VH-VL binders against q8eqq3. Designs and how they scored, part 3

Target 1, 246 residues: q8eqq3
Amino acid sequence: MKIHIMIAEDERLAREELMYLLQQENDIILCPSAENGDQLLNLYQEYNPNVIFLDIHMPGINGIEVAKKIRNEFEDKDIIIIFTTAYESYGVQAFEIQATDYLLKPFSEERFKIAMNRIRKTLSTKKVRKPKVDKLVVNLDEKMMVIDPNQIGFAAREGRTVKIHFISNEVIETKMNLKELEEKLSGFPFYRPHRSYLVNMDCIKEITPWFNGAYNLVIKDLAESTIPVSRTAAKGLFDALQGVHH

## First folded at step 12 (VH-VL)

Design P6
Fold by OpenDDE, look of step 12:
Structure P6 (fold): chain C 246 residues (1-246), chain A 121 residues (1-121), chain B 109 residues (1-109)
Amino acid sequence: as target 1 above (246 residues)
Amino acid sequence: EVQLVESGGGVVQPGRSLRLSCAASGFTFSSYGMHWVRQAPGKGLEWVAVISYDGSDKYYADSVKGRFTISRDNSKNTLYLQMDSLRAEDTAVYYCAKDRYKSSWYGMDVWGQGTLVTVSS
Amino acid sequence: SSELTQDPAVSVALGQTVRITCQGDSLRNYYASWYQQKPGQAPVLVIYGENKRPSGIPDRFSGSSSGNTASLTITGAQAEDEADYYCNSRDSSGYHLWVFGGGTKLTVL
């Protein structure tokens, strides 16, 4: 089954470059391309693509706005959105609309290939039941607890101990350090946004810009906990959220 | 109703020039790409050229590149094909065709009845 | 330049199903459009975007694609369906170029 892909790009050269790259793939078919947001919306309705490569900077309504509109109007559709841009600063916006990936211009063939693999993986997993996750065994002072990693919102170093915060707002204290915990959770979507924090990426509700290229994470726990993201960890966080493995 | 009417065809000698016109009606002409397609007698269809809705982009088949020029006047709802240095192999019925889209061409949804061009000594 | 190939002729019995196939590298990544041409008439678009029918085209016409091929299927062929059928697509060597197949003459028996 072919993947139906639509391009929205106002720059002819960039559009052609992307078309060239896509033509190298055997399992895709190209829908008509759009040169602005309005055209995209019209063509989207007509062809119903699986994937949209969407330039953020188009005349009229920008790509982010168009993407939001698509998501709002077509919630029942699992459309994959790949943003394309010359700027790295749109990672947060991409996350807000649950973009699958983010490609910088000019397009790197290697980066494009990574994006394609991500697209394929996303399409394949939507059909597959999420595998049962293994349990995490955590040593406490006098007992061992068996916990579902998916119930963990984040872990934080507080003083000399690490506290695991659950989505339920329950908190447990462990003698493990964050590194040890991270290793044990290697099969789960956890990220180190800060030296003192380990966050479950599936529990991130919002990402907000902070000073000097840093960010704050808002967790989907009852307390809506805020976790800092360092500047050095910011890029990696967005990559990780989008499934980019370095 | 969308209509396309070609004109300007005729008999010409090799090396001469001819200009074809296509009058469009029944749709917003300036919003669509336009094509020329030709068909030699008893042969198949051959794509000749395309022009974007605003005339900014023009592309040609290799067989006519450098000799033919596609253009349009949106104020007159007219498509043109200037044919220079005509050859015997250019003999064909020439069709103008409307694209479904402005500049992302994915189908010619309406065709004219064509005009015959005969290049002979 | 890329090429699209079609069988020069096919036949179908009245009321039966026939498939006309177009093959070419461009069809790996691009939709085919199909045009019907009757003698002495201009071509008429019958299928585009893999399996989209313009207004006025009967539902017995359908399109499909697989690999580097595109197919036009007529389910329940009628006498009036006797015509030449051409596939068309973008040229894989040039994004702005278009190419037609050689055409298939369909005879309804």
Scores: ipSAE 0.841, ipTM 0.910, lowest interface PAE 0.4, mean pLDDT 90
Fold by ESMFold2, fold request of step 13:
Structure P6 (fold): chain C 246 residues (1-246), chain A 121 residues (1-121), chain B 109 residues (1-109)
Amino acid sequence: as target 1 above (246 residues)
Amino acid sequence: EVQLVESGGGVVQPGRSLRLSCAASGFTFSSYGMHWVRQAPGKGLEWVAVISYDGSDKYYADSVKGRFTISRDNSKNTLYLQMDSLRAEDTAVYYCAKDRYKSSWYGMDVWGQGTLVTVSS
Amino acid sequence: SSELTQDPAVSVALGQTVRITCQGDSLRNYYASWYQQKPGQAPVLVIYGENKRPSGIPDRFSGSSSGNTASLTITGAQAEDEADYYCNSRDSSGYHLWVFGGGTKLTVL
């Protein structure tokens, strides 16, 4: 919940000015500060901050090169970098290395607050923007049932009704069809391996080959139940489970 | 073996001065910040002062500011605490401690055994 | 506020889990560190940077924080864990000032 922030700045007065501004924020925690590029790289690896306020002009490796190293050699695309400098001319370079913002010294409270708002916005957009529904409401004959989608192992069509099988071995019957159920479970890792089944991919224990390029699935804690994977659904299932590595 | 050894403690009267030393060995003394921490008999720990690795930054607890001076001699691997205008409430075991970091201090990872300072009439 | 508040004493049965807490306004913005002190001995750093263990500190020691509260947790407490425990952090009123909590005496039953 807290934003972990590191300052990389060799000039004590500028460093303390940033610390003063940052400690006025209620949702941040300050990591140890760095005074040069090598110290920054060591502390970065030790503390894994969310945000670095990075002085372009530090002794040793300069701040632009440190940012490139973090982005490219350590492959950290999620770190938020706010460059600080006394010079306006670095704005284009900050954009080229995908800095989130750029602050001129001496720091103004107004520009600092704008940078903090951008930090918070950037961190919020790293997640799915719409709230994930953490509970599913399912209509039964004379009641509504509130269930945790993570406890569903699979659902199967049986004639005109659908049975939802929980990893606890409990089973409930619903008048919803699989298409309606799949829609309500959008945002959760469910897959249609067969026209009569909907499976929770996080609950798959085993995948075994079957006739005609088909497969069978076994669900965790439901070893007595096997779920068919049609030949037409097999590639999509494997791609979803393992990603596409071409 | 990283080691810190305090010396210079003793019994003094209120209003007098005392200088504590802390001899460091087994590490690069000039790479780390150093602290003084005290503990009155039967009481908890009280932070006293910190000095940066090169001696350029010094900070003090309000209770000792203006009376105590922290310093270091990196050529002798020695930390000092000059204690002036001593009061009865300064009676404590004084520890020196090495920080994990040069100048952004977040953990005192090596401590000396302490030296007792008693201020009494 | 510049004060860190700890409960003065906590007990735990041998092999059980105990949590020691530390509260203060500065803990909202600064990491806590934790020190163990046995009678007649100098303090020993057991947790720094909120949840990091120095080399040689047993796995049963862990740290966490939420809001303005830091916690030291000992899982599977051992007889040798009986000690005073102090939290330490920066004083939010100064740029580089420090403060210790009042200490918590842990008794292992």
Scores: ipSAE 0.427, ipTM 0.767, lowest interface PAE 3.1, mean pLDDT 84
Fold by OpenDDE, fold request of step 13:
Structure P6 (fold): chain C 246 residues (1-246), chain A 121 residues (1-121), chain B 109 residues (1-109)
Amino acid sequence: as target 1 above (246 residues)
Amino acid sequence: EVQLVESGGGVVQPGRSLRLSCAASGFTFSSYGMHWVRQAPGKGLEWVAVISYDGSDKYYADSVKGRFTISRDNSKNTLYLQMDSLRAEDTAVYYCAKDRYKSSWYGMDVWGQGTLVTVSS
Amino acid sequence: SSELTQDPAVSVALGQTVRITCQGDSLRNYYASWYQQKPGQAPVLVIYGENKRPSGIPDRFSGSSSGNTASLTITGAQAEDEADYYCNSRDSSGYHLWVFGGGTKLTVL
C-alpha cells in the first residue's frame, strides 16, 4: 500500500522542494497540501493521511499547535509527523508531540531519506505485534531477579554500585556497571543521557532545557524523577528518540 | 450553489485575438484557483491553464504558452482567458473550472457549460 | 510533459461491473480525478482523491490505485452511466500542470 503524505507549508519554494523529493519515492502518494494550520486541519479530516510534513512556522496557528490539535482533538496517535523548519530550537517541542523526525530547511536529501526510512519503519512496526519482551536477569547478592525492562525507569550509578529504578519507585541494587547493563538491554530503548545514568526512553515524560545546552528528563515514574542530559549526549538523545540509528 | 458561466466565444480568423470570460458565483472566488480546459470537437479534454487564488501564479500548457494569458479580477468574481495568435487547432469548447481546494491546486471540481471558439479562415 | 493513457472504449452489460484504468508516471505519486461527460454536457467530477465521491455521485462509482495506475470502477452499471470518462492528474513534469487521459467511451449494453 502507498503511504499517504500531506504537506503543510506556507512557503511555495519549500513546498515544491519537498514535493520534488517526495516524487522520487515510489511508495508514496501526495495528498492535497495545506498552506496554514486551518487548511491542514480541514484536509486532515478529509484525507486522514499517514504522514504529515509540517512546517512549524505557518501563518495563524503554528505547526506545533496544529500537531497538538491533531493528537489531542482527533485522537490520532498513529499519524506520523515530520516537522520542517529553518530553526534548530524546536527539537524538544517536536519530541513532546512525538514527532517522528525533524527536517531543517533547506532540505538535505540525505536527511530526507533518513526521515523516509523512519516513516517506513514506523509503519511496519505498527503492524507487527510487539514480540514477547525478553526479560532481564539481574544477579543480586543472594538471588537472581527476572526483570521486565519495560518496568525500568532508569538506572543510576551510585558509588560502586548501580541502582535500577522501576517506574513503581522500587529500587534494586546490582553489581553490574552501567555499560554492562546497557549491553544487556541492547534490544530495548535505553539511552545514556549522562555518564552516571541509563534511561528508558519510553519512560521519558518531559524534556526541559537546562544550562549550557544541557537538558533534564522527567521520568514517568511515581516520583517523577529528574535525570540530567549532558550537552554531549543531547543531540544523540534526540536522534535516538526519533529512531535515528547512527 | 457554485455556478460558472463562460462567455466571449465566437468565430475568429487565424491570427486574431479573443478574450473569454468566466463569471463565478456561489463560492468565495478569491479563495480558489481557477482553470481553463478545452475540448476540440469530437476530441478529449485538454488542460489549458491555471491561475492561483490571488493571481500571483500562472501556468500554461505547452500548446498555448506564449499565446494565451490567464487572469482574474477577484473584485468582479471573473476569470479571463486572453487568446492571441489563434490557430485552427485552438478551435474548441472552452470550460472554466473551479479548483476543489482553497489556495491549492488539486483538481477541478465544478465546471461551467463552456463557450465555443471557432478559428477558421 | 507527462501522459495519461486510457483505453478508448469499453463495454459493460447492464448491472455488471466495469473498470476503467488510467496509466501514467504522475499516478505514481498523485491521485487521479475522474470525470464523466455525456454528449453535449460539461464534464462532471465523479471520483477524486483515489476513492472519494463528490456529493450527488452514486456509490456504485469507486476509485482505486496501484503502481502507476488509477482505476474507476462502476459496480452495477446503469444505462445512465453510458458516457465518456476522463482521468486527470498533475503533470509529473510540472508542479502545477495538469494532464487528462485520452478518455474512455463506456457503452452500456
Scores: ipSAE 0.858, ipTM 0.918, lowest interface PAE 0.4, mean pLDDT 90

Design P6
Fold by ESMFold2, fold request of step 13:
Structure P6 (fold): chain C 246 residues (1-246), chain A 121 residues (1-121), chain B 109 residues (1-109)
Amino acid sequence: as target 1 above (246 residues)
Amino acid sequence: EVQLVESGGGVVQPGRSLRLSCAASGFTFSSYGMHWVRQAPGKGLEWVAVISYDGSDKYYADSVKGRFTISRDNSKNTLYLQMDSLRAEDTAVYYCAKDRYKSSWYGMDVWGQGTLVTVSS
Amino acid sequence: SSELTQDPAVSVALGQTVRITCQGDSLRNYYASWYQQKPGQAPVLVIYGENKRPSGIPDRFSGSSSGNTASLTITGAQAEDEADYYCNSRDSSGYHLWVFGGGTKLTVL
């Protein structure tokens, strides 16, 4: 599959040098380029690139602010951002925005190849998951229920039993504990935001701050359900949702 | 509402010059790249030239380099093609086309109806 | 300079699916665009950016690409789809240069 790459760079010669480096790679396809932050946001929404090479110092809305919009307001956890800059001092800011790498101008082939390797590793890691369990079988009273894991919103320990909450608002009770359930669902994007909960990350609609670094989750189609995220689980949850790897 | 209208085609002898014009309306002309594309009778499309939104960058097909000059006047919403040292091989319908983008050219989304240039003795 | 290679002609029965292909080295790194041209008319953009349809283009037109090949697919072909189809992309010698394929004549039976 081709990696769709967009460049945001206002200096023509720098933009062309980066394009020249990119077209030497055989696994990428170039999107239209942007010369400022507003143009980038428009093109980003039109093309949905996998990767943006983003100049920090463009006229208008700067590259760091654009990256924040993409990460936070557009809810794009999968986009890979490589900042370009003339200054080494921006490495900490790039990390705080969860950029995958940054490149100093003028571009070196060696540093470019390193950035490309990180891009490829990041994309490969996102695709490599345990084989899916096609169905989950749960014992109920005198019957077994065959469940599509994609229909599960979350599971919670409620008293001595675990209840599986479907996105349809149906609820079933299982004799499995959350650890056993998590193991059987290991091929699917489930996460433990709290010791008493197991959540389907694909079903998270909203995340709201709570006291002392904790959060609450709202599940799609289960708007009255509030799932706690402990302080210790919060970073892992955001990393898993955003696909950031270092 | 978006329109491009070519003009200036005609019959000319080899070695002569001709200037084509393309009048644009219905869009902000100065925000987009512009192309010339030609089509010889009974043949396929051949890209000729492109010019950036502000006129600062110009690129040409090898078949016309050094003979043709693309230009634009953003105050008049007009694209031009100056064709010098015309050859019989330049006989074609010439289209102007608007790119979707100002400087990263990825699709000619509006075309004129074309103007015929015939180069013959 | 590089070539974009298209079959010169294809046929499709009314209501059936047809695929028109375009091959070239530049398609490895650059999107293809597709243009429809009916006799005596100017070309019309039908696909850009690999698989995007401009406003007004029927949803039976779709695009795809893989490696150095781009494809235009028409599902449920209509009589009005009979036309010449050209792919277009960058020339392999530079991203500022363009090249068209030789064109494919689509006949709807």
Scores: ipSAE 0.424, ipTM 0.761, lowest interface PAE 3.1, mean pLDDT 84
Fold by OpenDDE, fold request of step 13:
Structure P6 (fold): chain C 246 residues (1-246), chain A 121 residues (1-121), chain B 109 residues (1-109)
Amino acid sequence: as target 1 above (246 residues)
Amino acid sequence: EVQLVESGGGVVQPGRSLRLSCAASGFTFSSYGMHWVRQAPGKGLEWVAVISYDGSDKYYADSVKGRFTISRDNSKNTLYLQMDSLRAEDTAVYYCAKDRYKSSWYGMDVWGQGTLVTVSS
Amino acid sequence: SSELTQDPAVSVALGQTVRITCQGDSLRNYYASWYQQKPGQAPVLVIYGENKRPSGIPDRFSGSSSGNTASLTITGAQAEDEADYYCNSRDSSGYHLWVFGGGTKLTVL
């Protein structure tokens, strides 16, 4: 079986260099690449790679933090992490998250080959390959739920819990807060139109004006649910829908 | 419903220019890369160009490089293909297609109906 | 530029299994996506990421890879599966370029 490898690297040149090196290997297949930690987390859930080449210095959540999330939140002890960095001082941090190796930029072909050998050695000792799923995993209490992000219409805070509403009108209750959920869905087209809501922008059917500069969203679910858009969130929503990036 | 609708096709003489448009709806247009793919009559699919979600990256097939320009207006949910110095071999149905990701990786999950471009004397 | 090669035509009996194979250097390290095109219609994505199915695609469609090849398998071919099938992947000559195979015409007998 081929080794499924994912790259997380914000620098295009470094990313391409790593791709070039990986293309020289006969037993690997490349997953889509991430340019930041949020994208990595989402792509990781979709493709479930065997190996991640992870840049420590990326915009937003740094590589160390995202690695910790993968280890702790997803409880994935099998993923092989190779850190990439321009600095030599991250050896201790790499050890703390049980990284298999680290590569300095610019990449040495020799060091890369050493890393590949370590990867292969590590994989040879594993008995079972985890199944690849194209779904989002959300921790609900002591259980993990497998969710298709595209099937989510919106999430709403209700008291101490968050309810995830699917297009099918199915509802799941979770102890996760909206911020946590938003973070997990950061690579998908979700937006916070209100402090109590997270909406899938692809599921917006209509936007209607409301009082005092606020709006209402109508969702493409069976119930045609209505979600409020606060005045403060309205501009950002329109910007997001129209491709204005901040 | 996710939908792409191409327009701007027609009959033109060699050396002339034509601009195609693709109107997108039913999804967050600004979150995805977009492609142009063409198909000559009775022939297979040929990838033409790709543009990233924010328009910062553009790439072209060698066959159209230097002559075609891909662009997008996210405020209008519209993809464009400016075709200059048209040749007879550019005759094809031109499809716009949505990428699954921001920066074009393995999968055009939605296609338009296509618009026919005929280059003839 | 790199190329992907496919058999121009294959046939399968109704209810039987058929495998369409795509070959190319890029397939050694990159996934293939597969598209179905019926006469007078736009292509439809049926497989991506080696063996991922978009919503609405029947489970009789599956993808696999080996060496420098990728394959689309239809297990239990139906009459409506008669179509042209195209593989697609990255072009090995450029990281951001794409290439299609020549297409395979599938006839269901």
Scores: ipSAE 0.855, ipTM 0.921, lowest interface PAE 0.4, mean pLDDT 90
Fold by ESMFold2, fold request of step 13:
Structure P6 (fold): chain C 246 residues (1-246), chain A 121 residues (1-121), chain B 109 residues (1-109)
Amino acid sequence: as target 1 above (246 residues)
Amino acid sequence: EVQLVESGGGVVQPGRSLRLSCAASGFTFSSYGMHWVRQAPGKGLEWVAVISYDGSDKYYADSVKGRFTISRDNSKNTLYLQMDSLRAEDTAVYYCAKDRYKSSWYGMDVWGQGTLVTVSS
Amino acid sequence: SSELTQDPAVSVALGQTVRITCQGDSLRNYYASWYQQKPGQAPVLVIYGENKRPSGIPDRFSGSSSGNTASLTITGAQAEDEADYYCNSRDSSGYHLWVFGGGTKLTVL
């Protein structure tokens, strides 16, 4: 969809020049701009941008220090930082703090396009894994059903068969077991909260406690279905919902 | 508790001047951008002007540029709109509004009650 | 010169979902904000930053954008949602100028 970009630059003319270049791109949206390091950190927390164009020479805390704070204190290793400066001498220092690119003022259209291409490439390589199949195909007696995984609320083993429950409240039956289904949905945000269930984490509406450290899930638009979370699966579920990758 | 209160509206003849005031309370006035927005009777909202948190940058809609002046006195927590060379088309309810941000003004999160300005003979 | 275009009126049945749209060149690169105005009252900010709700705004209000179009969605519309709705953004030149859409009157049936 759109790449969310934030500018941190105290000089109005430089900020406007960069905004002009950015608005020529059809796949980006501009967050509010920052004029100093403290403002940047506040806006960063509020908007969670994909990219920051960060002036090295801001009043007070400089851009190098702000980048270190984002990397170390907020532990954001995914954010793309493009340093901007009037001086060529900062290139080595920008590399040391793992900046994605370094853009010299005054901004040239050619160099800016190179930076944008690097941004787009970097965002595509940060994916954990792309699914092998964008759709799930399930055989029925006389037809094959093509399913958008985003429409699945959960799957459950019910007797000898597995039922796939859609957020529309429609249910279909499959001969696949939950392990096979989980493998085919690799790369989508599905989780096993219980040996008999597979849940789309993007569809979880509520999590309520249950006895002995267990929980129950409620799925969006499937209010009559509650999904158990075993004691041993609870930690992993909360870690996955919060984006913990360790 | 965050409040904006406009005053200074009234009936005035074309070509004359009015000064609107907006008294702010309940927040750090000097940390935010401020706007004026108007609404002619039976019409939609029209943005008029914005001023930066420290008063250093001022921007105006083309319809009022050169005739209206936005200003602020941070020591008095007061926003002003000086309206010169008033025209019949300036007849509207005038609102002052606090921006959510001091820079990159992206949302007017607190509004006053408005003050009516009528320009007629 | 930048314009934000809204349909002048839309209706929704009580409890149903409605989408109010706003189109303009500047919305390609700038967030929209949305304001609710009831008769005789000042506007109230309901969505900023494309999809963010200020404190006190019900979670039935949501925002989105695609291309040059921003949308305000009300899921489970209530009688008190009947109002005029204005989108707001910068002009397409990137100047420090604001523009409102013409407004959409929402009627809850």
Scores: ipSAE 0.392, ipTM 0.745, lowest interface PAE 3.5, mean pLDDT 84

